# VHH binders against Fibroin light chain (FIBL): the designs that were tried, part 17

Target 1, 244 residues: Fibroin light chain (FIBL), of Bombyx mori (Silk moth) (p21828)
Amino acid sequence: SVTINQYSDNEIPRDIDDGKASSVISRAWDYVDDTDKSIAILNVQEILKDMASQGDYASQASAVAQTAGIIAHLSAGIPGDACAAANVINSYTDGVRSGNFAGFRQSLGPFFGHVGQNLNLINQLVINPGQLRYSVGPALGCAGGGRIYDFEAAWDAILASSDSSFLNEEYCIVKRLYNSRNSQSNNIAAYITAHLLPPVAQVFHQSAGSITDLLRGVGNGNDATGLVANAQRYIAQAASQVHV
Short names: E, the ipSAE of ESMFold2; O, the ipSAE of ESMFold2 at other seeds; V2, 0.75 times the mean of E and O plus 0.25 times the DockQ between their complexes.

## First folded at step 6 (VHH; framework vhh_nb_b201)

Design e_S (from d_L with K54S; at its last look DockQ between E and O 0.05; V2 from the best seeds 0.00; counts 0 for: pae E 14.4 > 2, placed apart)
Fold by ESMFold2 at other seeds, look of step 6:
Structure e_S (fold): chain B 244 residues (1-244), chain A 122 residues (1-122)
Amino acid sequence: as target 1 above (244 residues)
Amino acid sequence: QVQLQESGGGLVQAGGSLRLSCAASGFTFSSYGMGWYRQAPGKEREFVALISYSGSTYYADSVKGRFTISRDNAKNTVYLQMNSLKPEDTAVYYCAAGTYVYISESDEYDYWGQGTQVTVSS
């Protein structure tokens, strides 16, 4: 949105950086304009903070990666689209149905390229906050802006691949984002869904250290340009190792 | 039939307290976020407080530290404890239920109550 006619002080608790994932993502969330969040986005934020406080790496890595993606989508003054996410979702679910993953393999480069572009926006919260309101999120262009994908088939695959109790609750909340008429909510639903597809989740699992460093830099108010580049490089490396 | 019914409004002197209640029926209360909004005569409706389905709370700056939102999922009820009331708090208070809403886009709430009048005399 460009003009806000109704305001709230939607303040999120600010944690001191203690080196743990939960404090890292909490500090990063402080930089996002809370007036542009839906109730469902706030509920996702709470699930991710709880996941980040767990003792296991997988929960922490998932929380960090999802937080980075959500913050990126919330940071631009004019939202981008979710076309790369929708394409990877549909290509994956088609592969599951047909046994042919060629389309999915082809969708990975554009999707992770789009993720990398979004990571640049996270750093802008620190280095250029005064101009961020004029920024435009990355947009690839497609019919429906990325709203058209097989949400239920994707989540069937996500839930079948993991026994995490957080995923069942997350499914319900993300479905509400998917059904929203707000474009940022729809984009966030598509991004979360794409992130959690089993082979995509492995890329972020391997990249979580670099993404944590990026969020720590941003949360501490530091210029994170080098950390963005590092996260982009590690994501690309991990993506080259996807097997389907 | 979905129903949100506010109660607990009334007349109170400045510095006093009121507790508003909103009893909900006709939907799965525990899966919804609940909010309070207020509207003074001649003004647009404004955000007061929000509680997520999991219990996280958010407040307008003008009420922070004075108002407390809470929920009781067993009773399908959301509350607004209003302390240190000021004449500027005079308004009709509405409860609302929804998901997908931006706090700045109040028309995204699925359900609204009929409102309860709060009047703070100075």
Scores: ipSAE 0.000, ipTM 0.198, lowest interface PAE 13.8, mean pLDDT 80
Fold by ESMFold2, look of step 6:
Structure e_S (fold): chain B 244 residues (1-244), chain A 122 residues (1-122)
Amino acid sequence: as target 1 above (244 residues)
Amino acid sequence: QVQLQESGGGLVQAGGSLRLSCAASGFTFSSYGMGWYRQAPGKEREFVALISYSGSTYYADSVKGRFTISRDNAKNTVYLQMNSLKPEDTAVYYCAAGTYVYISESDEYDYWGQGTQVTVSS
């Protein structure tokens, strides 16, 4: 894609190597530039870059967490499935309808475990780039491969929890991914939707620092094995404290 | 209006060669991965070859070293050069287009062609 932006004289000098979320995201995305991506995924990438440039932590944390999830999904040459995402979405929307969130609470461990497995793939972009393109991403296996979930009910809850203009634009684009006949587009729609469910977003809000460290390490070309382990630990700890 | 149209099929003797073409229209060809699949009578459709938008190629084990996939973005066309053909290569050959590199699931492609018959005589 092409953006229409003028350079700003007040932008941070080019020789500063900092941890700002927009820089972290931009460098991490460069590692998946050679993958086949849909136009809708490129539009989500631009939304996330804009969110990361905001001055508030919540916008930056959301952009970092979503970017990590998408890059992880793109890191294997053959993407895995989105079954863990679909399950957490369906369990959450069932809980909203019934008032009983026990199923949702039980879905969190498997979902965040799957997220943690996907983080290993991000590090492989640096460690083993020559062989990664032929690997298969993690798959749990389920009917429909993670394409079957209550998209509209989930996004009703997401949009009700925030007045962010970015979420309204993102909803429109993610809905195109959800309605695509392409399985990869459907999987990415599921992961974005799951990441933005209010209780799930809180986990990523709390763990975003460790995810930022991971993306910075990868974006700088560093072996991030220890950073993956740290991100996995922080996510698991934050997930264990979710109360709905 | 998206169209994928295969051509170049026909009858050939074992050991011979054919070149299949798939002309595409109605979408941004250079942004799609292109694949070839085949279906023999009484069998499920199976993967043959794939070329990503960036030009990376992948082949089924049964055709490695004999088949070559290529693309010409200026002509919006993908090709399958089939050499050293065997009777077991007899099938209807389909081209497909998708936004991702996939080899395992035929329903992951966005568009499919109508197919072209390849028959290899023993």
Scores: ipSAE 0.000, ipTM 0.150, lowest interface PAE 14.4, mean pLDDT 79
ESMFold2 (binder alone), look of step 6: mean pLDDT 85; pTM 0.871

Design e_VW (from d_L with T99V Y100W; at its last look DockQ between E and O 0.26; V2 from the best seeds 0.00; counts 0 for: pae E 13.9 > 2)
Fold by ESMFold2, look of step 6:
Structure e_VW (fold): chain B 244 residues (1-244), chain A 122 residues (1-122)
Amino acid sequence: as target 1 above (244 residues)
Amino acid sequence: QVQLQESGGGLVQAGGSLRLSCAASGFTFSSYGMGWYRQAPGKEREFVALISYKGSTYYADSVKGRFTISRDNAKNTVYLQMNSLKPEDTAVYYCAAGVWVYISESDEYDYWGQGTQVTVSS
């Protein structure tokens, strides 16, 4: 038996999916054709599987949320852009520099709305596999397509928020995606960076159970329409509680 | 001063095996993804196999189950074990190294070898 401060053995928080987060992630990744991945994207997949295999909830939640975001982006036959991610990154880093987070708080609704739209695409891998090439990812339109943001300032804040060796390794890999000439790689760099911003990561920390349920449903070949709606609801509720 | 040297090519009968090696120098090998591509006479260069810097492997459908890519970071070498060879595997095989790559875009590899000929006879 294990006792944690305010909780008894019977109230100990469980691992996401009883320690099976790595398996859930692996099955979900099987829906993405390997020919649609760059070597750097494959390296991110590898580190997220490693994070999901850790014994702590925070690592598992982070891996699940990042995986969902990446798979959602890769699920569209015509990629969307990363403008919502770039905006939240720049709004956050401006807040860190100035001490004024009003712009960041404004950016959260559009960003999590974008995330929610992308979650619908994950379900399409199961219910409309033959039609996926005609789906269009969300595109907000901005000058660089979401490539223009303060990558280094964002990652300084991310790395300062946690003493995690996985984040240091992930930074190196995501920087390769950020500097790639491939627009899909650039978009994934922006999505990962935005997901890991400390206040955003807390939203996903709180929503990870619902996102895991969605990935498990998709990974098992199940129609996950209800699970998408549930994940969207939990994300929206957690996002409304962000305090910065 | 960067160098990728392929070796292990040659003539082999259908159903046979070959092991290609690619020895790398002049860059930090353990930080690079390594790939094998091939070009048959009169054809465009095509993807064969890729191994990430962390060891994840990826294969073209035409070689899955027959070819195995591996790497030895201590020797700065990537290998392609080719089993159950078919005449259609006849090609010049190229080793490539990249950090900024997408599987379908061979031009994004930073370095390429000169190639080694593999000929599979009927």
Scores: ipSAE 0.000, ipTM 0.276, lowest interface PAE 13.9, mean pLDDT 80
Fold by ESMFold2 at other seeds, look of step 6:
Structure e_VW (fold): chain B 244 residues (1-244), chain A 122 residues (1-122)
Amino acid sequence: as target 1 above (244 residues)
Amino acid sequence: QVQLQESGGGLVQAGGSLRLSCAASGFTFSSYGMGWYRQAPGKEREFVALISYKGSTYYADSVKGRFTISRDNAKNTVYLQMNSLKPEDTAVYYCAAGVWVYISESDEYDYWGQGTQVTVSS
């Protein structure tokens, strides 16, 4: 099994960005409008903005981390695949079924390394937006492009780890994205599902401050090269401390 | 039994206005996203407008600035105000409801109405 909470309630920060996480997320989304945002993504954006408006750190951190992942995915002109997400999902659900998480532990480094590399794409929206839209997103090349994973087993584990009402609502949205014929919707479903796996979510809870700083820098039109590096460092550090 | 009933269609001259209504029953209306789609003779059904359960609105480019979607949760009704109508707006208009936050793809809605005819003459 996996433990999500590593801090006591009295050690958890109340707000990720002094109550401004929703504003940071909203401004960051403006850059995606110029990079071929589809109408299908608006439903995801709506739920994440609502989560970011909550007064608890966990909802805010989750919304920030998911937003960063989605924006990174949409930054390339030709979308990549979701194979890194599918791999971590499958290795986690295999661990839940078998009681053996060795495969999942092996999947964490490559997954978070890939996440860290994608954060560079977020900064490129400011530095090089005209050229980036013609780039090809990363594609690891797996069966189904990252659509082949045990969606229901993953969400059973996600929902069992928390009784947050937002997770129940998000499950319904993500299931529709997972079943869509649209490949962008499928990729976003995989990224959201991977971000919410309990031990993965804990890494992002620990890294959310640095990710928020990155999104604020980009949202304000600033070159965020140093903020990308800082977010990559916090993610790698948090990932190295995962125990299952 | 879920029911979506459109009304307010009819004949109107180009440049005129119509207001469509879609009355809903058989589900918790305030938890659903609502949409309008249209289908002209011999053409595929196309997206017109959507309103999320939280009130956020989305429009097809062809109607943006001319059409306004709104909802009244107390009356379980969604509306489509259509201004500056053009002959190309002639179609059967359908309302749709989804359990999700709001989904733009037509095959993602749970319920559909029977449609109401809008005819815009030149």
Scores: ipSAE 0.000, ipTM 0.225, lowest interface PAE 13.3, mean pLDDT 78
ESMFold2 (binder alone), look of step 6: mean pLDDT 86; pTM 0.873

Design e_W (from d_L with S104T D107W; at its last look DockQ between E and O 0.02; V2 from the best seeds 0.00; counts 0 for: pae E 16.7 > 2, placed apart)
Fold by ESMFold2, look of step 6:
Structure e_W (fold): chain B 244 residues (1-244), chain A 122 residues (1-122)
Amino acid sequence: as target 1 above (244 residues)
Amino acid sequence: QVQLQESGGGLVQAGGSLRLSCAASGFTFSSYGMGWYRQAPGKEREFVALISYKGSTYYADSVKGRFTISRDNAKNTVYLQMNSLKPEDTAVYYCAAGTYVYITESWEYDYWGQGTQVTVSS
């Protein structure tokens, strides 16, 4: 089984950053050179900006977390792989098919550790401009570099978890990234898919405030070293509370 | 507005040399990988050489040791020095640019030039 934390009936859902998630996302995207984007990535950017403009916390949290993951991937000069994402996707879909989530639970530490290390790359956009293109993104190594996972089973679970119209539109765009021959597109498809798996999405739901603080710091041109550490801590704390 | 303009093609005797240039504009040249491809009449376009944005080079086996790819980021230009030319090198040569391009992924390139003819006489 999957445990998803929801707001209680007596809680008023809060906005992230007083409803400013869309502007935080937009400013962070300004740090990514347009020459590092494909048309498909630009379509994802537009969906995420629309999600961040919604008045509910869940949409804003999802948009912030996905944006951070994509920007981190695009900020490395030599892209890493998507092996941590593919592993968590396959472990989750295996759990859904079998009812046994032990493999999924074991995949969470490596995946969130990888996410946390990628947050360091976002800060590098401001403290080492001009040198970042020589950096190497994290690579765990696996067959196919992270292209081998059950995309449709994962998205069946994602779409079943929410009635959000944004998720249906996002599925169509991410499927195009998944089916692309471009490895950058494939990696982004795997990261987005992994971020949206219901128990993973809950971790980001709980840690979205700290990720937003990081993106705001970077978007303002500030050294965000302390904000990276804070986001890493909140992600690790939320990940330790996942129950399936 | 992105432009890739090849130059330096022409007619040369076997064993001779040519230097192709590709001038780029409308994008951040220093963040792009640049490649050279060629197409003879009735043949598929084939890979010749690639230089990454950080200067790593890759060559087709048919041109290794004879061709050298290089780039000048200050001039937004990529070069292909072609030595020891053979009649089978006769083709239209195309310049291409892509942000993250692996040698095996010809559809990865975002932009293509119009091509320059190279003709090598026996």
Scores: ipSAE 0.000, ipTM 0.115, lowest interface PAE 16.7, mean pLDDT 79
Fold by ESMFold2 at other seeds, look of step 6:
Structure e_W (fold): chain B 244 residues (1-244), chain A 122 residues (1-122)
Amino acid sequence: as target 1 above (244 residues)
Amino acid sequence: QVQLQESGGGLVQAGGSLRLSCAASGFTFSSYGMGWYRQAPGKEREFVALISYKGSTYYADSVKGRFTISRDNAKNTVYLQMNSLKPEDTAVYYCAAGTYVYITESWEYDYWGQGTQVTVSS
């Protein structure tokens, strides 16, 4: 296995928790450093830390939302599946091809409900770490466990929605996760792809502040139950306003 | 044409040190992550160390604390300083290059060197 060099974190003076996204996600990653994770997933961690270091809200919001989703997915001792992500990806890409987004709109409730439950798992890393280690992650159950979706069509839409060098670089990394022999890497690829679908990314852009507060609370070792509920509420509100 | 040329391999007694070098040409070195892999006879190639294009370093647990990866962008060269060598470190060591921020899987690298033999005697 590969271990991220902890001396880089310890050699730099610790930033005060003043709302900076880079510091927030760096501390949140510490809670999953001792979990089994693919070396390929660490590539995503590096680009998300770089995105969180940018001065613009959109980059920080995207990095925070993706980090929360990945940490939640890694939190259980046995990973769940990526079926919620695959369903929303396929529904969206079908909508782009057909002009009919009814299926996509119907997929949003189940997807964001699943996201909300995953946010609660992040808090459990602090308050119930021993029990969570032996748990099984959420599994919706579908053919292929969430590997069956039109990856290239999804990323065509993602890249067309933004002129960002980070998204181009992220595409290359996520494509390797998508094609990896490791099922956890495949699941992470699906969740990142789903988070970055343009209408989904808008939900996270609107709710990123509440997700940041949650990650900060967890990073400080605090019971963040109220922050989970707040993030779930903001996500649900933003999701109810999705237009395609 | 891209080339990765390893050097610095050889025979070393257990507890000794070696420094491997990998000279790169044919691509913009400063934009690439660089890694070292090794393969003992009859075994699969395994990750040893990598350094991102930004200079962040990562190590396999088996070499952590003993090996140090570094890069010199002015010389288009990546190094692997191997200290406290053990007989189990005996392998062919390969240099690899990829365009991604953090690349640790052998099938994810774009370019590979020819390898250099490291043999650690007891």
Scores: ipSAE 0.000, ipTM 0.244, lowest interface PAE 14.1, mean pLDDT 79
ESMFold2 (binder alone), look of step 6: mean pLDDT 89; pTM 0.897

Design e_W3 (from d_L with Y53W; at its last look DockQ between E and O 0.63; V2 from the best seeds 0.00; counts 0 for: pae E 11.6 > 2)
Fold by ESMFold2 at other seeds, look of step 6:
Structure e_W3 (fold): chain B 244 residues (1-244), chain A 122 residues (1-122)
Amino acid sequence: as target 1 above (244 residues)
Amino acid sequence: QVQLQESGGGLVQAGGSLRLSCAASGFTFSSYGMGWYRQAPGKEREFVALISWKGSTYYADSVKGRFTISRDNAKNTVYLQMNSLKPEDTAVYYCAAGTYVYISESDEYDYWGQGTQVTVSS
């Protein structure tokens, strides 16, 4: 037998794990080849695996929702843009400065619509693996492709809202993705940042069950078309309840 | 001041093994990803292996199954165990360090060593 050139056998994450979330995201990540990921994305993947291994729902929900978003972006052969994420980030930070969140509330529909379009790509890992190279990520269109936004202000708000050590580590990694010349990295940075804005994180907290079902279906190799539709519906419903 | 010092290079016959070491100083080693790159004469520098700050490992396709990267945070050292060596592995091997680096983006590394020669004869 060939020696595995990764962690020692005792350190390899197990596919079956307490809390379901860890095994679900591990199977989902297996659909994305490691050589198609930057080291920063690999580092985020490891943070999310650690979060999924925590015993609390909030950590598991955050890990599942971020994993789904990242895998969706990695599933497109031609990347989309970050415009919807950048708009929600900028409108949120403007709201924090001014006390006026009307722009943020208006930005949510397009953002969660874009999230839903990206979820369609996750199913392609199973249905059309040979055609994934030709799939095109959703693009809203805006100046600069949404790669420049109030990154530091957004992360100030994210870190102020939580004492999680995972968020401090994640900030450092996402800052590298934000500053990269690689557009896929920039798009992922925008979506992670948008996902972690406190009101947005609450939507994914409420929707995590349906997103988990989607990732489990994909991880089991099943056509997940109905699971995508279900996740889109739960996200839209949770988004309609957002108040700031 | 930051230093990366490679050692363990040399001449080895095809099919043989060699272990490279890279001793690091001047930064918090446990918070850095460490990588090995190589450059043969007349070729571009290419990725060989990377180990993340958590110990996750990543390899170029050409070395998977033959090379193993590891780290010892107590000794501030990263290693590259090279088995089943081929003449095509002949190159100068460089150690690199970065906090959050991209595998395909060598300019994202903060520090580089001077390199150690590995020569594999047929």
Scores: ipSAE 0.000, ipTM 0.284, lowest interface PAE 12.9, mean pLDDT 81
Fold by ESMFold2, look of step 6:
Structure e_W3 (fold): chain B 244 residues (1-244), chain A 122 residues (1-122)
Amino acid sequence: as target 1 above (244 residues)
Amino acid sequence: QVQLQESGGGLVQAGGSLRLSCAASGFTFSSYGMGWYRQAPGKEREFVALISWKGSTYYADSVKGRFTISRDNAKNTVYLQMNSLKPEDTAVYYCAAGTYVYISESDEYDYWGQGTQVTVSS
């Protein structure tokens, strides 16, 4: 006779949309006119669609979260800023260098609050397409608009956290956005970089299902008001569990 | 010194085809997006086609399905294959290079060629 101990598998996130995250992302991107995209943004779109086609949840979750952030920044008639992203990036890189993450922990509330406000802009593509040009993106109002942060230190940490070949390609493209003279490109670079910081990426890993539901609703032309609220709730729940 | 040199223009009958080339030098070609624009006499310069540095392609509605943009990074050259040409396609065609450009805004390209004339007769 043998003693048998059985443990259930750890709860793991399900595949996003039955492995069809790439289709969800593609539909959502169709709401952004190609004439409103720069060459670098088009390249990011292509990488994110490729990542969403991978068979692993982490790649799909990352692609979905980044797509939502980028579309939000492209949706507003008056752009918001990247101050929350720059602060979380600098606070994180300071923490990695010094071992003191208190500043990073304090930066998370404003950052995820800002992300939640951006999700409302995505829904406006469907609800108020004729009024979208009058919308104002979320802004904290810091000097420089959040374009000043330690880009290379952040990406050193991001690349050290993963062996993904997509992250290496994405670094090259996001560096072009970071170095652009266009402020919207700079904002997108900051938000992509912030989304990929390892502890931040874990929040989106846990929240990606709800963000995917939102993008699918928007991509299908549906009013996504309830889906925005749901995504905001899951992000807040996941953010409360961040440990460094 | 950055240089963009277009070639392959000329006179062609309606329904015909032409292939434009743009040879680039003086910069890291594989890091740049490349575009084609055209200008008919008395008209504003207009977007035709764009290819990103990773190879994604975009077209003006007026040429979609008829024109194909491509690039050869080993030869530092971008191409525009123009099929089913119409008299309305008559223009000077310019190639352009940029690390950051909006499809809709020709003034944001970093470098421009001198242009090559395409004339479609009927």
Scores: ipSAE 0.013, ipTM 0.482, lowest interface PAE 8.4, mean pLDDT 81
ESMFold2 (binder alone), look of step 6: mean pLDDT 86; pTM 0.875
ESMFold2, look of step 8: ipSAE 0.005; ipTM 0.345
ESMFold2 (binder alone), look of step 8: mean pLDDT 86; pTM 0.875
ESMFold2 at other seeds, look of step 8: ipSAE 0.000; ipTM 0.349

